# Designs tried in a protein design chat: VH-VL binders against 7-cyano-7-deazaguanine synthase (queC). Part 16

Target 1, 227 residues: 7-cyano-7-deazaguanine synthase (queC), of Persephonella marina (c0qst3)
Amino acid sequence: MKQSSSIIILVSGGMDSAALLWLAKKEFDKVYAVSFDYGQKHRVELDFAKKLTEEAGVEEHFIAEVPHLKGIKGSALTDRSVEIPSEEYPEGPPVTTVPMRNLNFLSIAASFADIYEIENIGIGVHSVDSPYPDCRAEFVSAAEAAINASSVMVAKKKNRITVYTPFLGMTKTDVLRIGLELGVPYEKTYSCYRGTIPPCGECATCRQRIEAFRSVGLEDPWFKKER

## First folded at step 3 (VH-VL)

Design r03 (from f06 with heavy chain S31R L55F Y105D; framework fv_ficlatuzumab)
Fold by ESMFold2-Fast, scan of step 3:
Structure r03 (fold): chain C 227 residues (1-227), chain A 122 residues (1-122), chain B 107 residues (1-107)
Amino acid sequence: as target 1 above (227 residues)
Amino acid sequence: QVQLVQPGAEVKKPGTSVKLSCKASGGTFSRYAMHWVRQAPGQGLEWIGGIIPIFGTANYAQKFQGRATLTVDKSTSTAYMELSSLRSEDTAVYYCARDHSGYEDLGYFDYWGQGTLLTVSS
Amino acid sequence: DIVMTQSPDSLAMSLGERVTLNCKASQSVSTYLAWYQQKPGQSPKLLIYWASTRESGVPDRFSGSGSATDFTLTISSVQAEDVADYHCQQYDSTPLTFGQGTKLEIK
């Protein structure tokens, strides 16, 4: 009787969660995925999440709706009256902040983990000093503790659920190097906050993506030009 | 579910090198960073370094940089620490330990090997 | 390097007594602090992480507290099986560093 390892990955369709998904497929016996519809402007990212999970060959891909986050006023990601900025993070939490987004997402993923008896929840947070409070190590630790205190599976089996954050403390460039080594199909990832096809190339996530590729001597597949 | 298996003891002469092993079972080896920690007789714990198996990237405490080399063999789920230019003060129990956080620089250790006693004497 | 200092070096307690072990960091480590129990002839075992979170399977008589530079491990009612060395460890920054250990004995 072999112990199997299982994980459910939060997949957005973007670069970081794609790298995490490919890493999880290499390192875990069973990989599940969950993606979230919270009324975000870049909803087309969900289509890329579906393509990525299909290509990776996950056990099951769940789409969870988060209706109470739809139409949140003041966030550029959900409030159509607030423009997506073209500059990188100037100070404090950006206008693209959705309150407690990752807390909501981890709670939903934990419900799936509890129901399907999955031992790990993977989230692609990176950067120790993230401007988003719910992307930091302190938040991850507190969420893991709350999940384990609440889990029926943990109470019955005495096995804990681990929140798996292998990219915490890494730059986006570090995560990209990992994904390239794993063979992630980055041409199938999508990060533009504006939700346009082609991506706008000028929002914070497009600019971070372009810079990450340049830092490893490559062109972002979305912006590749040949003479 | 996870266990780390180390040999019980090694005896080496001063000036030689040693390569200690740590075999992982019961979990996916390469998803977590592996660290090496030593304990001299009657003393506290001292961190040597850590390695992320999937990349082979290793980080060391400055005291051990240039003398310690961390490697992994993913096919056998085995981590190795090679320590060169051995001195009598390298006599200690050497533990391998799994990083709970999943990276080598920051973390606490949820699973430990039983330790290998390295004795360096003439 | 961040230097971790534990106190006392050793203490002997009577069964059922409250035990307090201290750990001090030379600079702030926020809550990036873990405690390990090491029984004679055994490897260390994780007790507490994030300064106050108890590892699964650890009896609730063990508790951790503190932040920044001053941390405490408390055993509310010491039992015979608690005889061990206790080590604190910071993981705020590399290199990872441990305290020198506190030896707990029964009188």
Scores: ipSAE 0.000, ipTM 0.430, lowest interface PAE 15.3, mean pLDDT 81

Design r06 (from f06 with heavy chain L55F G56D H100T E104D; framework fv_ficlatuzumab)
Fold by ESMFold2-Fast, scan of step 3:
Structure r06 (fold): chain C 227 residues (1-227), chain A 122 residues (1-122), chain B 107 residues (1-107)
Amino acid sequence: as target 1 above (227 residues)
Amino acid sequence: QVQLVQPGAEVKKPGTSVKLSCKASGGTFSSYAMHWVRQAPGQGLEWIGGIIPIFDTANYAQKFQGRATLTVDKSTSTAYMELSSLRSEDTAVYYCARDTSGYDYLGYFDYWGQGTLLTVSS
Amino acid sequence: DIVMTQSPDSLAMSLGERVTLNCKASQSVSTYLAWYQQKPGQSPKLLIYWASTRESGVPDRFSGSGSATDFTLTISSVQAEDVADYHCQQYDSTPLTFGQGTKLEIK
């Protein structure tokens, strides 16, 4: 079950990366985390990432700034003039797309992996119904190849870095079922792209999250009604 | 509409303790951090501390660490602040205020209680 | 602790005049700054958050600006109902800290 190796997890504060973090704590000996400040509208994402990693008991939590992604025009996540859509993901890349976001994130995580001699990088991508090109299996394979071709640790020790993507063939509902089994504190996760408290309940991530909870017979902790 | 209801006044002697209440109505109580802020007569606002119901944690300004205790009763949607070893300089209006954040102590306050005037005198 | 300093301590203005209130942080607070209005005998009310975002229901004559250490609250045309103390607050780090307040009066 538990690996005799180390992993660094990309933690956003959302439900998918929280499930990944809890799974990694079960499966790996040493768990590190990295979160990204790219000027996203939802500052709350970083604060939830900090609380989740503290509760999980990671070895170290890194916050990496990605300044060239801050203020990107045309993306609803970084361009304050673009409204966050209240619809499910449309065909093609949605307006919430940040160009090459996961490529930038994996490259930065790979730098930490190389420095700390960590052999695994975990990312909570799931390919079912993903409109984002950098969330697909083809991208993950290409990124892993590039990381291994450029790693000082890999060249020196002849070991390989694995991009760990346990959820790649799963729906959000599948990932939620796994997280519930692992005991993930979902009341401590946050997914709203608008960055509001309470979460808006109307953006694509809020709607997907609410639907995932309902599909397993539960109410999202953020949206429980008083009775 | 969200409302935070506090008692109007309390009078205590030096050396005693006081437990002030703040009852929330409207909205989801546990989704927000609740903070306590005081204001001495004619003075500015001073942060005492905050409590995060979803994490069951509280954080305090150093001046109040060990004297103030923040708690919540989720079943009655009520936040409490207990302040011990009262001194005359604790005479102030004590406000509860709702954070726009439910996950950290870093926030601004969208709703305020009407305040409780605590008078500490012999 | 981050020390917040407001200026001036008090200000008397004529109706319709433009008012500028300043708030300075002892170290960078990015844009994690809020402004509150407190009328005599009342609780503070949120006016501005994230340095420049106006709270819902606040008249558009109120505006906030600034970043890092220097922040400004502007009232473009002062009305009688604007008589109040104005407080700035940083929320970049704990402990949360407020300025000492600026009292606005009408001549």
Scores: ipSAE 0.000, ipTM 0.450, lowest interface PAE 14.8, mean pLDDT 81

Design s03 (from o08 with heavy chain L104W, light chain W94Y; framework fv_ofatumumab)
Fold by ESMFold2-Fast, scan of step 3:
Structure s03 (fold): chain C 227 residues (1-227), chain A 122 residues (1-122), chain B 107 residues (1-107)
Amino acid sequence: as target 1 above (227 residues)
Amino acid sequence: EVQLVESGGGLVQPGRSLRLSCAASGFTFDNYAMHWVRQAPGKGLEWVSTISWNSGYIGYADSVKGRFTISRDNAKKSLYLQMNSLRAEDTALYYCAKDQGSYWGEDAFDIWGQGTTVTVSS
Amino acid sequence: EIVLTQSPATLSLSPGERATLSCRASQSVRSYLAWYQQKPGQAPRLLIYDASNRATGIPARFSGSGSGTDFTLTISSLEPEDFAVYYCQQRTNYPLTFGQGTRLEIK
């Protein structure tokens, strides 16, 4: 059974949301995209999100500001005084954790879904290798329930909103295999937490990305060409 | 048998256009970057253009930028080179070449066609 | 653009001898250098990629070495079929460039 005709995808510019965007273009009649400016150090990923959504041919690409997340102290992604680690720490959630980031993002996307009468919200979370609490199946289920309990569209007995998470339970390698089959332009994706051009190759997202490509017999496009 | 067959070459006057085609067989065409490389009579090799598997990476030699357009049709397993505003110095044998590496390529050319001759002369 | 200079322009040797062909880059190409063989009337054939990796089907007598700006293609014991023109090529920077070629001819 094919999904409902419309979806809004959370697009970061990274490889997982790119795979999700391409999958959504195959499975849904109308695809919208939303990207978030929360003062992140890797704000350059927004430029890649714009390139990806243009390439995919979405109905509309929204850029939503999240000003209350700007300058959050203690997170390496938003606090300029905290260095982004070159190696994943073994203890607890990473220092790159932004409190309730995906909850904020899903609630904003849900506002667009409610107003535009979009039935699905797509988020590229995968539970196998994510240390972040707001990337897990239990969080997604609770968020979907809260969204539907809060929706004006649903309260008027219109369509319910579904949080679409096709990559839950998958590794980054599994998601990459799907994206390669779909024709995702991975050379146009960007994942580095440091926000450098070229990517640093040392942060957790760079290391996971490099390993995913190597696991399928490929070199990450960012590290193969010197132009 | 991995094979590349070029076509579309010929004699053309300066300022005119020509479109080269390259038909691929014996490999999964849509998994590889493809290239055009030319060789003027009695001269060495000159890289012309590169296209990744999904057209995400495209590059051109400075001498052809703005005049030549590389494209591919993965369903037809074909590579193309649209050549506009042709000049006498574009006279060469044009080779279609497959990249040694998958997808966006490694810019090393492991399989070559036999080439198609383009002569730009009045 | 990175300029590749090959030497000698022509190398005259007999079958069974060792051939050493040089390629110098105007700036570092790290290890991103390939070697091709071209016989008259034929398309080039990839011999070596990334300085020292032998391409599929290439005989063990062909070997590549070097890094940075100085590279060597070695043919340990020449066979009659090895007399051809050899080109080096870099992939470090765009535009991709080739050397001018070394002609290996029989004495």
Scores: ipSAE 0.026, ipTM 0.592, lowest interface PAE 7.0, mean pLDDT 85

Design s04 (from o08 with heavy chain G101R G105P, light chain W94Y; framework fv_ofatumumab)
Fold by ESMFold2-Fast, scan of step 3:
Structure s04 (fold): chain C 227 residues (1-227), chain A 122 residues (1-122), chain B 107 residues (1-107)
Amino acid sequence: as target 1 above (227 residues)
Amino acid sequence: EVQLVESGGGLVQPGRSLRLSCAASGFTFDNYAMHWVRQAPGKGLEWVSTISWNSGYIGYADSVKGRFTISRDNAKKSLYLQMNSLRAEDTALYYCAKDQRSYLPEDAFDIWGQGTTVTVSS
Amino acid sequence: EIVLTQSPATLSLSPGERATLSCRASQSVRSYLAWYQQKPGQAPRLLIYDASNRATGIPARFSGSGSGTDFTLTISSLEPEDFAVYYCQQRTNYPLTFGQGTRLEIK
């Protein structure tokens, strides 16, 4: 059943946040969305985020600029001098890591939550033992605590803000199955780190996406094979 | 009483077709994913196909992909399996099964029918 | 596809004894494993889902444990009606797969 409450969803245009958006539309009375422009190489993903939020019918879609993350040296997602790898790095955080990205995103979303008196913030983090420190359960719990300690809305209403992470501990295959059940238009989602149209099919996110579709017996809409 | 009743099985020659039906009662059929699971004589269980509550997701085992089609009619509270190009190895008891969670499937089958027998032989 | 291997193939015990049935996955299925009981001439019955959660109406003597690749179904004190074939099943990846079964027989 739908909750008698509101949520703001972090929407990237990718398949995981799309599944989260559709799930939020089913579970919450009012759904808001926020997307981030941080100078990422795959900026075309923001165009897909706009299309997805329009189709889902959100109350309002915010696009927040994060200028201090633009051109961040050392991350393949923002540093134009660093190539996006065709394979995921085997040790430590991947070269595509943007320092404190989800912390920045959650803090900005929390500001919108306070202004609009929204009691839930949704983020599509998933997977066990994520290589990204800001995608883990420990991080989510700490961020939620900090948000509640600093929220004007919480101080006035004594109502807790919940960081809604329904996919935490799920595989990308699990999340895809949920999205397919909810009717997510995956042909309108975009995940390629290289920012090409069509997607490159070689970067880590393209490979994960193709594998996820194959694991449920389907072809990724972007990469249908000739018969 | 929650119940699933399969029908449509029988003896059929290789290369021919059969359509199985499963009639549901006692629960809100249109809220649940439905599954077909088969069991060859004296063998274990083999998952065949899944269909979501709204037919938005459909999955098949590799052995039947391209030959079998799962479908549902929520108004009639019925699940179907259209089986084409039947092979000897498709011989089995075919069970209709209900997912335990409404809407989002957990792929745990809490209610099963009695099964309908399909024998593919010349 | 993920292959589930059950052991032993056959387990012979007496009523009142503890039964321990194993299921091993070819790759991690996390906690997404279910257990079913099937008696001769009957459809399977769901016992356990998500490794350790008892399904509705299942007696407390049935318990599941494990995560990753190694899982166990335990029946703490066998009743006569518990002698049946037991199957594990994973839901981590499609295609959904079952183990080959463990037959629990009266000694």
Scores: ipSAE 0.006, ipTM 0.469, lowest interface PAE 13.4, mean pLDDT 83

Design s05 (from o08 with heavy chain S102H L104M G105Y; framework fv_ofatumumab)
Fold by ESMFold2-Fast, scan of step 3:
Structure s05 (fold): chain C 227 residues (1-227), chain A 122 residues (1-122), chain B 107 residues (1-107)
Amino acid sequence: as target 1 above (227 residues)
Amino acid sequence: EVQLVESGGGLVQPGRSLRLSCAASGFTFDNYAMHWVRQAPGKGLEWVSTISWNSGYIGYADSVKGRFTISRDNAKKSLYLQMNSLRAEDTALYYCAKDQGHYMYEDAFDIWGQGTTVTVSS
Amino acid sequence: EIVLTQSPATLSLSPGERATLSCRASQSVRSYLAWYQQKPGQAPRLLIYDASNRATGIPARFSGSGSGTDFTLTISSLEPEDFAVYYCQQRTNWPLTFGQGTRLEIK
């Protein structure tokens, strides 16, 4: 009933990776997940990543620690001296940028793919005009080439590893529409950069998800007014 | 206040068709997946069909695939089950049930109707 | 399809006693198991979802536990209104399946 290949999904606990996880469960026979602990201020996302992967029913959920990214100077996500801004994606690369974060994440996921003989790596990059250099099509293509040139599994089996980016070129609203259709439990997703419970509602990721839900005529589950 | 009311059941001969309806009130119908669950006389519960909030995902029990069609009309706050090629084994009380999950299906049914009886008799 | 087997088929107890009902799955359902109560002539009522979470309005005497293939519904001190049929249900895979039910009756 599903494609007879395996995939490992980069799961953050946020909306986009949740939609990707649910799509992967529909499209692939075996789904693995990996989440990253890099000292980010929004570590509660990891708890939601665990809940999401358990509910989706993945083969295995890996938590990879990335210690060299902990305490990165100048990034609002890891440096406590830099406040998380209320602006959505300010001009140029945002102060929330962690240097080569997705490159580090893809290389770690590729190690798992090589060991477990998984042929696909899924990442939920979505914006054509992303302010993050490591979320663009050019980066994805280069990373895939490097992974295939380095893989023992690829050399042994003569199969390629594909970096699966089904949301590339889509807006957050487009991804949300797909996720709603797939039955993603959005009340179990968390994206707040400040790491508060409840979410702050004013950081870039909170604002983006509130606007995405509003654009489809719905209220964000975290901010929905109940009777 | 929250209520589901089924209708459309009755006595029907094998091979014929019947359409069940479920009218919802007291909650935002278009935000929830809906389910049909049946119970044969003196027997346990059997899941029949599920439809997502926007009709994008639909599932059926193997026993009814190809014969039954689930649908919904969010503007009318109504759920339907079109039952074709009815068999004696389809005789049951048919329940309409609301999914607990908001904008998703958790496949846990927090609100149920009273049921409508379908008797398929030769 | 995942088969759920409930035991015992019938449990005879008196008010004030503790009831323990079992549900076993033919393969792992992780924690995706719900429990329902059904009284004669009435629709089922959701008691527990995701193995251990009480549904809205359900008294504290009802509790669920277990994971994987072995699950338990416990009623700590039976009230007269608790004598009913209880069903477990899994949501790990479609088709969704229910157990055959355990009838809780007055001794």
Scores: ipSAE 0.000, ipTM 0.436, lowest interface PAE 15.0, mean pLDDT 82

Design t02 (from o06 with heavy chain H101R L105F, light chain R91Y; framework fv_ofatumumab)
Fold by ESMFold2-Fast, scan of step 3:
Order: structure tokens, then C-alpha cells, then sequence
Structure t02 (fold): chain C 227 residues (1-227), chain A 124 residues (1-124), chain B 107 residues (1-107)
């Protein structure tokens, strides 16, 4: 049945974290969520994160501000002078990379885990994230080690904190199949890097979600044309 | 209590169009995904198309993609299938089916209620 | 897509006998499998969902079992009204697929 434990999920409002949230609700007794405001252009995704966590029925949804990442120069996600590309990932980290973003996010989530005595931290990284150094298995392992080495809860109780990455090694299509089976309301997810409503349909994440839906015989809820 | 009544079938020549309708009653139509399933004469069941409660998620079988369009009108409690560029292999009894999922925010499941079907014959 | 293969294609039995119908999936569908009964000139009727749960109003003689790739529908003692075509359906992944059916006929 369910794990007799607790988890805090990093929820962005996008498809992958939505699938992770629904999986966590099935697998864990207590599910918490944390979302991050780091001044991203697609900040409207946070509104969808709030709706998703309310629908899922989490114990508590935290919104953590990360003001030092706001306006970070050189990243298309935070630097208003850098255009969001309408192309797939280039060789190496893309211009949408925010330095140490997931490290900052995991450290903040770990603080909540330590305070609330939560044993697991869930993050929806998967194979398409390989261009980002802080989305790789090596990073996850190192972060988990650092979290356990610095946790007051772990030191006192000797219970490890696990960074839960069930989608690592999966394609976005694999993750979508899992989410559809779990009943994720994908019409309530949003991933466009440009932050437009409707979504642009041309940035890397829009292209990936359109391709994922097409691969399972469905039309992306945002791009339904009926023609 | 739950009833699904299909209509709009008929004899049609290849290349022409038909629009099927399904009138639903006995349940909160706007809370459920709806499906079209067809059955060729003497053959088995083939899933054709699915539409979520709010029309936000739509899927089609590869055999009908680009030719058929599913839609719904929640106020009228009706499901539709617009069939364009009909082919002889589209000849079948077309069933309207209700998804079993009660929760309007969840995915798709098995088909708990079916209509009696409407016959589409594509022949010269 | 996931292919469902039903066997036998035709099963000839007498009332009172036990019927065992098989459905095999080309890849795991976990427990996300349903069984439908279709009588001549009628729409399909849901019998079993989630591999083993009887739908409302379905007699206790119908039971389902299995998980993963191998599923069975059992009718413990056939009644005359049970002679029909039976279909399995998976809803584990898109597209939805049905087996080709098993025709249960009177010997």
C-alpha cells in the first residue's frame, strides 16, 4: 500500500512535478509541497502550482521566495534582456539555465523537511533534464549526502532524508503516461518559459509537452485546435 | 438511470462527412470524460476518441487522426463526433461511452455505460 | 500500443459448466483491465474493472483475476444468458485497446 512516511514535493505547476505530486499522494501517508518564486518569466506557473496542490489535498503548501535569484544575468528565465529561444536544447547547458537553481531549491526544501520532520524530498527530474548540471543523478546523490550530513533531525533520530527521484531515467512521455494513469488534471498544468497565456508553443518546454501528448495519442490541453 | 442515445448515422459515400451526436442523461455530464468506440460488422471493439470533462484533453486513434473531431456541449449534455473524409473502413456501429471517473480532475478509466450505437455505412 | 490477445477465440460449453477466458497483454497493464459482455444486437456491458472488481449488478458467478500481463475471467456455472462475446480492455496507457473477443457458445 502507501509508504508509512512523509514527503515534501517541489511543485512548479508543470507536468512533471504534477505527476510527482499525484504519485506522492498515492505512495506516502503525508504529502507537503513547496514552490519557489525566483523571479522567473513563467511566474504564472506558480498560480497553477497553487491550484494543483489545493486539488491534490496536501498537508501544507509552502511558497518560498528566492530573491537573490531574481534578475540573474545571462539566464533567459530571469534576465529580461535575454530572449527565450524557440529551439530545442543546444549542446551543453541552455540559456534558460539558472545557476544552482535546484541546489537552492533542495536546500530550502531540506530546511522545511528538518523543521517538520519530513523524511523524503521529491523532485521531478528526468532524462530530458540532462543539459542542466543540477538535474543529473550525480547531483542528486551529492545533494542527498550533504542534506543528511547537515540535518539536525537526522543527527538526533538517525533517520535518513531521501531525495525521491522516481522519474530519473524516464522520458517526458513515460512521466506523462504515469500521470495520466494517476489521474493528473493536465489541463491545470502550465510550463511555458515565456509565461504567456496562451502558452507560446515554441519554447523547449512547450515543444516537449506537445510531443509527449502526441506520443500518447492526445492533444495538449493548451494547444487544442479541433481542425 | 444513466442513458446515452446516439444519432446521426446513415449511409454515406466515400469522401463525404457525417456528424454523430450522443445525448446523455441520468448523471452530471460535465463531470466525466466521454468516449467514442466503434465496431465494424462482425468485428471487435475499437476505441476512436476521448474528450475530457472540459474539452481540455482530447485523444484520437491513429486510424482517424486528422479526419475526425470530437467535441462536447456540457450545457446541452451532448457529445459529438464530426467525421470527415470518410472511408469504407470507417463502416461500423459507433458507440458513445461514459468514463467511470467521478472526480472531474482525474484521468481516464474503464467505460461504465454505453449507448446502443448508431450505424455508419460508407459505401458507393 | 498495448496489444491484448484473448483465448480461446471460441469456447463451446453447456449450461452449468465453468468457463475460463484468458486475456494477455503485450506489456504490463498492472491491474488496469476491464471485462465487457456483448450479446447479439446489444451494446457492451461492463462486468469487471480493475482486474477483479465486479461492476454493480453483476452476478457473483462472474469473477476476474490476474495482474501485469495475464488476466482471467471466470464464470463459475454458466447460465443460458451468459452465452455472448467477451472483451477485455486496458486503460493503463494510451491508446485504449481492446482484445479481439472470445465467443462463448452453446455446445
Amino acid sequence: as target 1 above (227 residues)
Amino acid sequence: EVQLVESGGGLVQPGRSLRLSCAASGFTFSDYAMHWVRQAPGKGLEWVSTISWNSGTIGYADSVKGRFTISRDNAKKSLYLQMNSLRAEDTALYYCAKDSRYDIFTGYQYFDYWGQGTTVTVSS
Amino acid sequence: EIVLTQSPATLSLSPGERATLSCRASQSVDSYLAWYQQKPGQAPRLLIYDASNRATGIPARFSGSGSGTDFTLTISSLEPEDFAVYYCQQYSSWPYTFGQGTRLEIK
Scores: ipSAE 0.000, ipTM 0.417, lowest interface PAE 17.9, mean pLDDT 81

Design t03 (from o06 with heavy chain I104F Q109D, light chain S92D; framework fv_ofatumumab)
Fold by ESMFold2-Fast, scan of step 3:
Structure t03 (fold): chain C 227 residues (1-227), chain A 124 residues (1-124), chain B 107 residues (1-107)
Amino acid sequence: as target 1 above (227 residues)
Amino acid sequence: EVQLVESGGGLVQPGRSLRLSCAASGFTFSDYAMHWVRQAPGKGLEWVSTISWNSGTIGYADSVKGRFTISRDNAKKSLYLQMNSLRAEDTALYYCAKDSHYDFLTGYDYFDYWGQGTTVTVSS
Amino acid sequence: EIVLTQSPATLSLSPGERATLSCRASQSVDSYLAWYQQKPGQAPRLLIYDASNRATGIPARFSGSGSGTDFTLTISSLEPEDFAVYYCQQRDSWPYTFGQGTRLEIK
């Protein structure tokens, strides 16, 4: 039984937000989507976000620009002078960290939620993102509190806004299992930080994605052998 | 391999009409916006018109607005430009171009593949 | 409309040299600028998109940089096939506009 409510999903074009989008379509009456242009090197993810939202059949898909995050120095995702690493770093925040990225994204999504009177904001954060401070349960709770304290919709005695994070505490493999059960078209998802077509297969997100598929006995659609 | 093949150009008198066609292959035509760009002899590039994947969003250069009509047939994988009330200033090589970006909102990007062009000459 | 001004109008260089081509916008286009190469009798070819991203199949010697109003296309070591006309294009706002072109000629 679907919830008698609406949700806006943060859709990146990657595997986790795709699984979240399909789960939201099952669990909520009305599903909206928002994707972000923040000057990321893997801009092609926006193309896949558009295709995924079209396939899912959302009420509306918004593209929001985050121009102050474009060209952020020191992040491999936005600083063109910093190479995308071929391995995950085992300690501290990764070089791919974009400062306050999810805070910016949630605040923008909250603006849409307030305007369209949407009761839920969905974000696909999970345990594999634990090195990023803005992917943790503590951050989500604080963001939700700030959103509700500043919402015009909530101030008018309407429903509170909930930050929906069903994958918190799950591995990428756990999320993939859920998405496969939901029928997510993973051939239409894109995760490569380098932004190449085909994906590079060597950056942290490509490696995580390939390993997740192998862990469920499947080959990543991007790397399947063709005839 | 992406291919765009233009046709329909020719010599035409001022005030008359021509219809240009562009046949597309090698990509999912219905997923992309399509564009017409022209180039007058010895001159630079001038954008003429854009049409979204579903024909829901259409744009024209001010110089052709009201005289030219862009359209597409996704089943036939074809793009068209109906040119009415032609002027000497419309003399150019007309290129069909594919947008580099999937088109599911009103955002359009750059022109990643171009046809060879079809020549339109407007003179008496 | 946003006017794009390219400089120099003509650049004469020899194979093996570095080429630097400029494109200036009349107002900010953020990073929504592309570079195209056009050889005589041929359609334009997309080289660089979003100011600095190399298009599919484009050799590493081509690079783009800049943001806002000032953009540069660099060819690190010219090959004979690189002598062509180069156009910049913005897609920040309608209508789409192109620069007037820079002709790269063999010396």
Scores: ipSAE 0.000, ipTM 0.415, lowest interface PAE 18.8, mean pLDDT 81

